VH-VL binders against Cytochrome c oxidase assembly factor 8 (COA8). Designs and how they scored, part 75

Target 1, 167 residues: Cytochrome c oxidase assembly factor 8 (COA8), of Homo sapiens (Human) (q96il0)
Amino acid sequence: APERGAERRDTAPSGVSRFCPPRKSCHDWIGPPDKYSNLRPVHFYIPENESPLEQKLRKLRQETQEWNQQFWANQNLTFSKEKEEFIHSRLKTKGLGLRTESGQKATLNAEEMADFYKEFLSKNFQKHMYYNRDWYKRNFAITFFMGKVALERIWNKLKQKQKKRSN
Key: E = the ipSAE of ESMFold2; O = the ipSAE of OpenDDE; V2 = 0.75 times the mean of E and O plus 0.25 times the DockQ between their complexes.

## First folded at step 10 (VH-VL)

Design oa5 (from o65 with light chain E34W; framework fv_pabinafusp; at its last look DockQ between E and O 0.26; V2 from the best seeds 0.00; counts 0 for: pae E 2.2 > 2)
Fold by ESMFold2, look of step 10:
Structure oa5 (fold): chain C 167 residues (1-167), chain A 124 residues (1-124), chain B 112 residues (1-112)
Amino acid sequence: as target 1 above (167 residues)
Amino acid sequence: EVQLVQSGAEVKKPGESLKISCKGSGYSFTEYWLGWVRQMPGKGLEWMGDIYPDDSDTTYSEKFKVQVTISADKSISTAYLQWSSLKASDTAMYYCARQGWHYDESGPFGFDYWGQGTLVTVSS
Amino acid sequence: DIVMTQTPLSLSVTPGQPASISCRSSQSLLHSDWKTYLHWYLQKPGQSPQLLIYKVSNRFSGVPDRFSGSGSGTDFTLKISRVEAEDVGVYYCSQSEHFPYTFGQGTKVEIK
């Protein structure tokens, strides 16, 4: 049987790409940053005596983590792709090549790149607004289920001790 | 794997204090009642009391209520049975045991997992 | 307090033969939820007690099918359909219906 219950949220060793939590741990683990999203994943503990409500909470937390990691991984890729396209377009407009005479990638200065950052934020503003709304909705649901699990645990404490005095 | 590991055997004199321990592992320590059971030499089993480690809610058998103290330290998943002044009649084997339950059942299973026991010998 | 009385106190059984242990409570163990919190334990020589049967008739995980429990109200029975050498020890009935929890005095089972 696996260890049950969380005593604390433990961290894992940083600096390795493949994280492996200790065997028989009864705690959630926070792993190193994901390569694409830069978010630290939580490796959730699954207790032996996990109720359907506890399982639903765990699944919701897992799904929210996956959703969050996917969003930022996709945004990072979109940012990189659109950054390169912006640079190429501006270099073409200025009549410059994609590489310098030394063979390095041609770039724009920080002031020129400010236009890209402004345009990227403006273009993606509504997407980030919806992300924030969905993030709050998900976290509200998680908090609500955490409260329900806490109440269930109180009920289970009382249920475990259904006693009548013999006198 | 649910495991309850108790502290080692004790040899004491009357009037001395003693605190024995029971460390739980392989399960959610704070979500189960943990009981103490005495077995006097050549005798049967006697329930002494139990504790819910999450909030230290403790129940004692009236026979033992003033004789022992049951406590827990949930940060190290450990419960304790303590005497302030031992008597020769306290010579016995002491077990800790977890009260079993499941979320889809009503009421306890009794004691589903037991420690190895701690022999306490009180003699002059 | 609920007194749990076991009979017999000692039992010598030829290997392969059945055995039966009776447990009587001083008052009814029927809970308001129509469940009875009567359990059976085995303490093998030199070992801690182990749970065999919980709530009258339910075998605990890893307990062989040859063990069965029955009864209601005040009268309960543990049966071993075919006693094996590994079944030697002291058997206890116990109730967790009423505070304080109580145990029977034990039934020693040995092989003859």
Scores: ipSAE 0.411, ipTM 0.726, lowest interface PAE 2.2, mean pLDDT 84
Fold by OpenDDE, look of step 10:
Structure oa5 (fold): chain C 167 residues (1-167), chain A 124 residues (1-124), chain B 112 residues (1-112)
Amino acid sequence: as target 1 above (167 residues)
Amino acid sequence: EVQLVQSGAEVKKPGESLKISCKGSGYSFTEYWLGWVRQMPGKGLEWMGDIYPDDSDTTYSEKFKVQVTISADKSISTAYLQWSSLKASDTAMYYCARQGWHYDESGPFGFDYWGQGTLVTVSS
Amino acid sequence: DIVMTQTPLSLSVTPGQPASISCRSSQSLLHSDWKTYLHWYLQKPGQSPQLLIYKVSNRFSGVPDRFSGSGSGTDFTLKISRVEAEDVGVYYCSQSEHFPYTFGQGTKVEIK
């Protein structure tokens, strides 16, 4: 019985860009675009005196970033795969080889590729709708916590100033 | 790690102007009061004043209010102490110090981190 | 200005023996929030001051348990249960209840 080669599902390596900001930085850092998602990762600063609310905001931002990275990495892989399959199928239908006489990868014309994009968008329409919905939900939550953190910071500042004024 | 790094030692003549610096790192510079403390040679500590870098709110001791100017540049996490005209009596070690606070505690709890000090020598 | 008076101004201690420094303020350091804003600093020879105790009795991070602060109102005490060689320096009490912030004269602690 021929050993069915385990199709290594190329799980998109969760290659969080190992962008390490300088250890002494007190700011969020933006890394280079990830090779799979094409999104720039953000390394979030952790304050010395991080409040529970600030921590919650930071975690929510981190989780949302990871969610976005995974979505787009998978989407880009799917797109690339389906695009290649489309090209191969169309070339085969035309009786054309996968390589040109010059040894270059055979490509389809812009009109044929337009059909691919239309089909791809149509096929993934529902997926994009759900993504957009969840994107708005996450960003709304982040914005809400940003507001809370801002209020907390104002309150802390006022407490420090009130003590100075009472003296 | 929280660090306050001050500018190097200064040797000046009476009547000269001077601006020394204190750079904060390892914390949110805008959220803590930063004070200046003078120590004359062989003497104790004297609080001169402080600044809140976020809005540049400043408080001075009456002894120092006319003698010095405290300022901050939050963009580079740096506070400054400045004299328009130095006197021989200004010869001292000058420390910047952060006034510590915690969100779980009521009010600040003294100067928790200090710079290494800047020695200012004013001689004719 | 609030006058902070330390006693003694100098103390020579044998290693392993206890030490005690008193600090008296000219006015109460009790704030309306029921906290007392008295602090203790140590300045080791050739170094910057460092925070030891804040708000009368709270040890700052990294401060050994041999250091303790006590007191109320106007009278405060810093105690070292067993003095070590590394404890040599000048100790300052300080108040941050009233402006301007003020320091004691300092107490020089030396090893015999």
Scores: ipSAE 0.562, ipTM 0.798, lowest interface PAE 1.0, mean pLDDT 91
ESMFold2 (binder alone), look of step 10: mean pLDDT 91; pTM 0.943

Design oa8 (from o75 with heavy chain Y110G; framework fv_pabinafusp; at its last look DockQ between E and O 0.23; V2 from the best seeds 0.00; counts 0 for: pae E 4.1 > 2, placed apart)
Fold by ESMFold2, look of step 10:
Structure oa8 (fold): chain C 167 residues (1-167), chain A 124 residues (1-124), chain B 112 residues (1-112)
Amino acid sequence: as target 1 above (167 residues)
Amino acid sequence: EVQLVQSGAEVKKPGESLKISCKGSGYSFTEYWLGWVRQMPGKGLEWMGDIYPDDSDTTYSEKFKVQVTISADKSISTAYLQWSSLKASDTAMYYCARQGWRFDESGPFGFDYWGQGTLVTVSS
Amino acid sequence: DIVMTQTPLSLSVTPGQPASISCRSSQSLLHSDEKTYLHWYLQKPGQSPQLLIYEVSNRFSGVPDRFSGSGSGTDFTLKISRVEAEDVGVYYCSQSEHFPYTFGQGTKVEIK
């Protein structure tokens, strides 16, 4: 399955955030890729006058980011571990050492490695399907709350304007 | 932290124009009314008017409506107070101040943060 | 315009003693939302005003609990339970119920 979390973070060119203009004087920002997950974290701004609904949205986005980073960090570790185990097993079966005479790790050719990639994808198919299901559920919830926050903001602006126009 | 930083002191002659500034930081600039308050030497405080920077909706005290222009540039979080022709009676300290509100209180609760002031001196 | 009248115009207080400032408005400051838009500010010597009390009795963030406000309608009071050296300056009441917003003439508080 494709890396859907990363696509949603980094769709904009360098120097331009993928988010709408930030909350005018302060804003969220995107950090460098995480060492383990390869995903760029978002650092969320907490405004002085955050409504309960805005807080719920921010916490949901934070939870989703943490969940996504944990998933891919774990998958990257599993991939690396199983890759090395596969290489070790195939080299041992061929009667070859784990290192070249120069001391560098021995590897398998592209045809041999293709078997590993096929097996890994097959083995992890259901895990990635459940990840995709949960990703869609989380994204739907986030989008829903973003809409509610947008409406709340409009309503508050209208109320303040009506108060001023009472004279 | 919320800060309002105003432009520096000005010394002018009657008839000259002037535009002083107030830059807001540490908060969502377009979501709060921002007011201007005059303090003449040795005297109290006078509200001049305010602006909602999101759409530049402006409210003026009747006393100042013809004498000054209040404006804002939301792209740089800055509000302005401007005279087309200064008078000696315009000599004063001018403050910008943010009108506070909280979501759970729904309305303004006074001027919660103030700029450092801009002294304008008009003399021949 | 709503006239805000403060009394006294000047106070000289021994440190540790209480102080009380009265503010009277020429019209009710009660709004239809049942809030009363009366605020208190302190301007220390050489400084910008700072908000102390909003909506009659609510202390603004960072304001010591020795400051309290009370009143209703047209009559309001600011009390300082124990005046400290840092409390010197000019105190203003203000209304934001009616345009134009107006301030009282100020009460200067000094240490004896």
Scores: ipSAE 0.245, ipTM 0.652, lowest interface PAE 4.1, mean pLDDT 84
Fold by OpenDDE, look of step 10:
Structure oa8 (fold): chain C 167 residues (1-167), chain A 124 residues (1-124), chain B 112 residues (1-112)
Amino acid sequence: as target 1 above (167 residues)
Amino acid sequence: EVQLVQSGAEVKKPGESLKISCKGSGYSFTEYWLGWVRQMPGKGLEWMGDIYPDDSDTTYSEKFKVQVTISADKSISTAYLQWSSLKASDTAMYYCARQGWRFDESGPFGFDYWGQGTLVTVSS
Amino acid sequence: DIVMTQTPLSLSVTPGQPASISCRSSQSLLHSDEKTYLHWYLQKPGQSPQLLIYEVSNRFSGVPDRFSGSGSGTDFTLKISRVEAEDVGVYYCSQSEHFPYTFGQGTKVEIK
């Protein structure tokens, strides 16, 4: 019985170049665009005395970022794969090789590629709709917790001011 | 780790202006009051005033209200103590210190973290 | 201004022996929130002050168990159960109940 070669699912190497900001940084850092998602990762600052609300906000932001990175990494891979397959299929149908006489990768014209883009968008329309919905939900949640953290900070200041005024 | 790093020692003449700095790191700079404390040579500690960096709200001791200006630049997590005209009597060590206070804590904890100090010498 | 009076102003202690420093405030440091805003600091030779005790009896992070604070109203005490060589310095009581914040004169602790 021939050992079915385990198709190495090219899991996108999780080697997100973890841009490590300087350890002494007191602010969020934006890294270079990820090679797969093309999204710039944010390294979130973690204060030593992080409040539970601040921690919750940070975690939610991190989770949302990871979700976005994964979505777009997968979407870009799918797009690239389907695009290549489309090009190969069309070239084959035309009786053309994958390489030009000059040795360059054969490409389709803009009109033919327009058909690909239209088809790709149509096929992925529902996926994008769900993404947008979830994107809004996550961002609303983040905004909500940002508000809570802001209120907490205001409260801390007000308590200290009240103490100063009572004397 | 929470750190307060102050500018280096200063040697000045009477009548000169001076601005010293205190940079906070390892915490949310805008959420804590930052105070300045003077220590004259061989003497005790004197609270001068404080600032809340988020909105630059400042409080001064009456003794120092006309003598110094406290300010902050939250964009670089830095507080400042400034004199418009130094006197020989301003010769002292100056410390910045964070006043600990959190919503979920029993603060204020006094001055929980201190800078290394800035020695200011005013001599003719 | 609130006057903070420390006694003694200097203390020479044999290593391993206990030490006690008293601090008296000119007014009560009890706040309406039922907390008492008295703090203790140590300034080691050539160093910046460091927080030892906050709100009368709470040890700050990293402070050894040999340090303890007690008191109420206007009378407070810092105790060191067994003085070590590293405990040399000037101890200050401070109040943050009344504006302006004030410090005691300091108590110099030396080793015999």
Scores: ipSAE 0.024, ipTM 0.627, lowest interface PAE 3.6, mean pLDDT 87
ESMFold2 (binder alone), look of step 10: mean pLDDT 91; pTM 0.938

Design ud1 (from u5 with heavy chain S54R; framework fv_belrestotug; at its last look DockQ between E and O 0.51; V2 from the best seeds 0.00; counts 0 for: pae E 4.9 > 2)
Fold by ESMFold2, look of step 10:
Structure ud1 (fold): chain C 167 residues (1-167), chain A 123 residues (1-123), chain B 108 residues (1-108)
Amino acid sequence: as target 1 above (167 residues)
Amino acid sequence: QVQLVQSGAEVKKPGASVKVSCKASGYTFEDYYMHWVRQAPGQGLEWMGVINPRGGSTSYAQKFQGRVTLTRDTSTSTVYMELSSLRSEDTAVYYCARGYSRWEGTFYYFDYWGQGTTVTVSS
Amino acid sequence: EIVLTQSPGTLSLSPGERATLSCRASQSVSESYLAWYQQKPGQAPRLLIYDASSRATGIPDRFSGSGSGTDFTLTISRLEPEDFAVYYCQQYGDSPLTFGGGTKVEIK
């Protein structure tokens, strides 16, 4: 059963954005890299006259970004945790301390670390395959809705131009 | 019309938990962050934390970290604030407030407030 | 964390007088991201001013805000009886969001 509280878990926390676009802007903004995922979030503008189709597209883009942010935040936490565990395990096997005599963290050389990277990639291969599949599915859906929004906007402009000429 | 309607007053004993609801209406619930602010009797306003109703991510003031939990139910457009391990010092009026922004995933100032929920903690 | 210090703590004035409320930040507030709220007894706060100087919808023009950087001011040009309340400033230029301690405007 899951434990309630502030216990560390396999999932990374999803941060609340601190980025504040200028108040008078009317554009989407690319914020600074998220602390956990290291991805730059897009802060999507909410226009006052947003059509239902435009809202669907924006929400799909936001949901896709949230999913992507969470995936990489979790992978980065897992990577960091397992990297430290690997280093500590290898140092212990060699009879070496966790810190150098100068107090800095002991590390492994690049050749030794290559074993970790290969092991991590192999262990997570299926997870990354499913991530890629879902990523492409989401991006195809977004592209489809972008096309629908573009046609809606062209149609609305043509109606406005027709009314202006008729008046 | 934007409205934030909170649950009724609560009387609790020390060590208990309280869960206050805030039901939003009149706007797209998932587009705006929801904040919680409290006010002890005769005191000023104290920010407790924020929830993004899209995805449910949260951030809490350090003073309340570990004791406060914000959750939401998008199907009912409702945010919940749970404060645990109550002390007499937690006697206050608790407000939900909508964080205004024209950009999803950000918040600026509080343009709409709930009516407040009085929580009294006494032996 | 940006600390907001409001002064005076209490401002005793008569109706028709001009009220000047100060809010000072411990460090510069980016883009003048500062709001003012009015709170009457037993009521939730009401947004008056945002972005240091912009009036919220439905707020009378006797309320005005000014300032930038670390120094911000709320001015009530001619106090009405309904303006006697507590006023709070709040910054949103940096995390966490913080409030000032409040200024009570009371009838002399």
Scores: ipSAE 0.161, ipTM 0.663, lowest interface PAE 4.9, mean pLDDT 85
Fold by OpenDDE, look of step 10:
Structure ud1 (fold): chain C 167 residues (1-167), chain A 123 residues (1-123), chain B 108 residues (1-108)
Amino acid sequence: as target 1 above (167 residues)
Amino acid sequence: QVQLVQSGAEVKKPGASVKVSCKASGYTFEDYYMHWVRQAPGQGLEWMGVINPRGGSTSYAQKFQGRVTLTRDTSTSTVYMELSSLRSEDTAVYYCARGYSRWEGTFYYFDYWGQGTTVTVSS
Amino acid sequence: EIVLTQSPGTLSLSPGERATLSCRASQSVSESYLAWYQQKPGQAPRLLIYDASSRATGIPDRFSGSGSGTDFTLTISRLEPEDFAVYYCQQYGDSPLTFGGGTKVEIK
């Protein structure tokens, strides 16, 4: 009995990027694309003297990133699964095997696959609309806090200059 | 002061599941990744997995993939490690350990450890 | 995965002697992301060294770490009675995180 290779269900390991930024860096880094989401993770630097407002911004950015990573990892997994099921179903209906005589994985033609893509997009349209809405809300919030942090940094620089002039 | 307090010792039969808790205090719970490391009697340390308390994202060592589940409760600052399909070889002391990271999403070294939880798997 | 090999497995020394512990990686550890831990019987590990050479808070000056790439060393300049324990190296330059097999420092 041929040992059915246990299809390693690549459960999308959530977001611990294998990428390690340089030890001496004090900046955010962009990692390679994640294998499940295909999104490039940002590694946010944690300064020793992080202000509460900076921390809030960093947390919001990190949460948004994790949300995006999870969404697309799950979406890609769903897509891959449904695509495979569609192909198998269609091949079966045609009386075709899953493999060609040459041992290659049997594929559907572009027209048949177009039907799959149309159906998949239609089925997931509402999900994508909610994602886009929430994406904008999160990014507006991030932008707002970026503005606040920028103002705080300006104010702190001005105070430091005044203190240096008074001494 | 940073403290990690784990649940008490467990005795389980082969095939059962065990759930160990780790309560964190003395720091912002969501700012640090929590890791699990086990140590079989007279053996070395073995990394099992990591959880981000903020998003709940997890990563597991390949050896434990499909058997280990890490969860967190942010309201109680507690991380849980559940190990299923227990075997005699799973007899070990299980530690939670706080991971220090200079960059979020990148795990580094363990600066604080729980006291350990002994799990014994016996027939 | 990166396999860490510690040597010797056991080191028998007297109080006041110098201890030198080796940790060798099967491949280069990125950015010298290597830590050292001390473990006493019945206790959790304690962080000694991080980033190959940085001493953790509250660790005595007699502990020092060195090395890069594949070869790392923990040195105890003068052994105190409380230093007789098992020492582990750990890499965090790549996933999965891995530990060495440990070196037992015992009294001669």
Scores: ipSAE 0.027, ipTM 0.624, lowest interface PAE 4.8, mean pLDDT 87
ESMFold2 (binder alone), look of step 10: mean pLDDT 92; pTM 0.938

Design ud2 (from u5 with heavy chain S57R; framework fv_belrestotug; at its last look DockQ between E and O 0.01; V2 from the best seeds 0.00; counts 0 for: pae E 19.2 > 2, placed apart)
Fold by OpenDDE, look of step 10:
Structure ud2 (fold): chain C 167 residues (1-167), chain A 123 residues (1-123), chain B 108 residues (1-108)
Amino acid sequence: as target 1 above (167 residues)
Amino acid sequence: QVQLVQSGAEVKKPGASVKVSCKASGYTFEDYYMHWVRQAPGQGLEWMGVINPSGGRTSYAQKFQGRVTLTRDTSTSTVYMELSSLRSEDTAVYYCARGYSRWEGTFYYFDYWGQGTTVTVSS
Amino acid sequence: EIVLTQSPGTLSLSPGERATLSCRASQSVSESYLAWYQQKPGQAPRLLIYDASSRATGIPDRFSGSGSGTDFTLTISRLEPEDFAVYYCQQYGDSPLTFGGGTKVEIK
């Protein structure tokens, strides 16, 4: 009996990005697209003298990024799984094998696949609506804290200038 | 002072599961990734996995994929490591270790360690 | 994965001597993301060096790290009695995180 190679279910490892920013850098870095989510991760720099407000902003950005990475990794996995199941089911219904005579993976035509995409989008419509809502909420919050951090930085620069003029 | 305090020694049968806790104190718990590293008797250190500050993302070494589960409770500042389908080869000291990096989402070195938890798997 | 090979496996020295420990990677470690740990019997590892050459807080000056790419070295300039332990290198330049097999520094 041929040992059915255990299809390593590539559970989307919420893996630490393999990208390493330059050691001496003091800036945020954008990594290559994640293999599961297809989203480019941002590596947030942690300054030594980070203000509480800057820290809060960084955390909110990181949490939002993680939320996005997880959502799309799971969505892509679900999509790939359901697509494969659909193809297999349709081929079986047609009395076709999973492989062509040439040994290639059997595929459905564009019209048949259009039905899959329509059904998939319909099924996931509510999920995408909630995602979009939450995406806007998170990004508005981030933008608000970015504004606060900007004001804090301006104020700190002004105080430093005043102190230098008084000495 | 940063402290990581782990749960006591465990004795388990083959096929059972073990859950080890790591309680953190002396720092902002929500700011740091937590890692787990094990050490078999007389052997080296082996990285098992990591959990992010929010507890929403984990990454595991391929060897432990499907058997290890990391969880985090912010309210108690505690991280848990559960290992299932225990084998004799899982007899080891298990450590939680705080990860540090200059960049979030990158790789880490371990600046603080728990005291270790001995897990013995015997028939 | 990056495999780290430490050498020698055992180093027998006297107090006051210089210890040189090697850690070789199977591939280049990005940005010299390498750490060194000391472990005494029955204790958890203790961080000594990070980023190949940066000394951790509270680590004596007799400990130094060097190296880049695939070859890294931990040096103890003058062994103290408390320095007899096992030393591990660890890379964090790629996933998964990996450790060397360790070098035991023992008293001659």
Scores: ipSAE 0.421, ipTM 0.792, lowest interface PAE 0.8, mean pLDDT 90
Fold by ESMFold2, look of step 10:
Structure ud2 (fold): chain C 167 residues (1-167), chain A 123 residues (1-123), chain B 108 residues (1-108)
Amino acid sequence: as target 1 above (167 residues)
Amino acid sequence: QVQLVQSGAEVKKPGASVKVSCKASGYTFEDYYMHWVRQAPGQGLEWMGVINPSGGRTSYAQKFQGRVTLTRDTSTSTVYMELSSLRSEDTAVYYCARGYSRWEGTFYYFDYWGQGTTVTVSS
Amino acid sequence: EIVLTQSPGTLSLSPGERATLSCRASQSVSESYLAWYQQKPGQAPRLLIYDASSRATGIPDRFSGSGSGTDFTLTISRLEPEDFAVYYCQQYGDSPLTFGGGTKVEIK
């Protein structure tokens, strides 16, 4: 499901990348992975003479990126938090502390951790299915508008060619 | 930061009309549907209608057909809700709420709400 | 139109207890398009859950949603003092958009 207008994906400080594209770029370009989502953001070129249709396409692409960034930032945070909670709960059941005598975080064996991974995946199955559905819907819309922009550009070139021949 | 700011409280007599404004900021006004929801004192939430700000198309709940009119002013990013032929049972808090804008035939949940406008209908 | 029936109407619990709120639809809600809102006195509603089980931004993980078809549940695993409020479900799987009647969660 779409989520628009969020200032950030959690209560922590902003998760946006520190990367800034060059001013007056004529190209879309890809920045470094976002700290929270691990996805590389695209920084979109905004031409000075952008048509309304071109603007709609760019906004659809921007919105899809923001939605995707937010989804994975949330999932990564949830995974980390639930993993720690699982480990803490199982360590307490064993009567063990949260840290080893060396000061490192105590862990569970591979078999125990496999239980966590299975439970996490099962719990989040429906959420990921809805994510996939919305991802395809968004890609279809983007592809549709890409086609409309391409046709608009061809049509404008044909009108310009026809205008020159008529003059 | 998305923000929806509504006009102040209104006191009206039965038979009059009221017009409540909802000014949007922090996002592209034309990209999201704007809904209106009311809540009578001590009661639940009641959906009234929706406007698509990009074209001004509206859809209203059946019980409000003919009495409610939604309009918008894109230059000020403001939606207006006008309710006519007011009755005592129209006394309520009226909220504007932002919904996701997309292809025809679907409505989504409301991620941002205005602070509410109290409309009191009394003699 | 899809009628949403919330139960119980009022849920009296103490802080630290688990709250389970039910929302039942008169017909199947397509794609589990169901949201939950929290409303405190004198405030506008706040989105908690969308698509039946997805938490909105900034919502604590003690809030969880589940269900599909006609039966949906909001669970608050451990009530905090700030959680005593009225909760509404809302479906957006079919027109018109409809809300449940609300469940008031109050301190015992």
Scores: ipSAE 0.000, ipTM 0.450, lowest interface PAE 19.2, mean pLDDT 80
ESMFold2 (binder alone), look of step 10: mean pLDDT 92; pTM 0.937

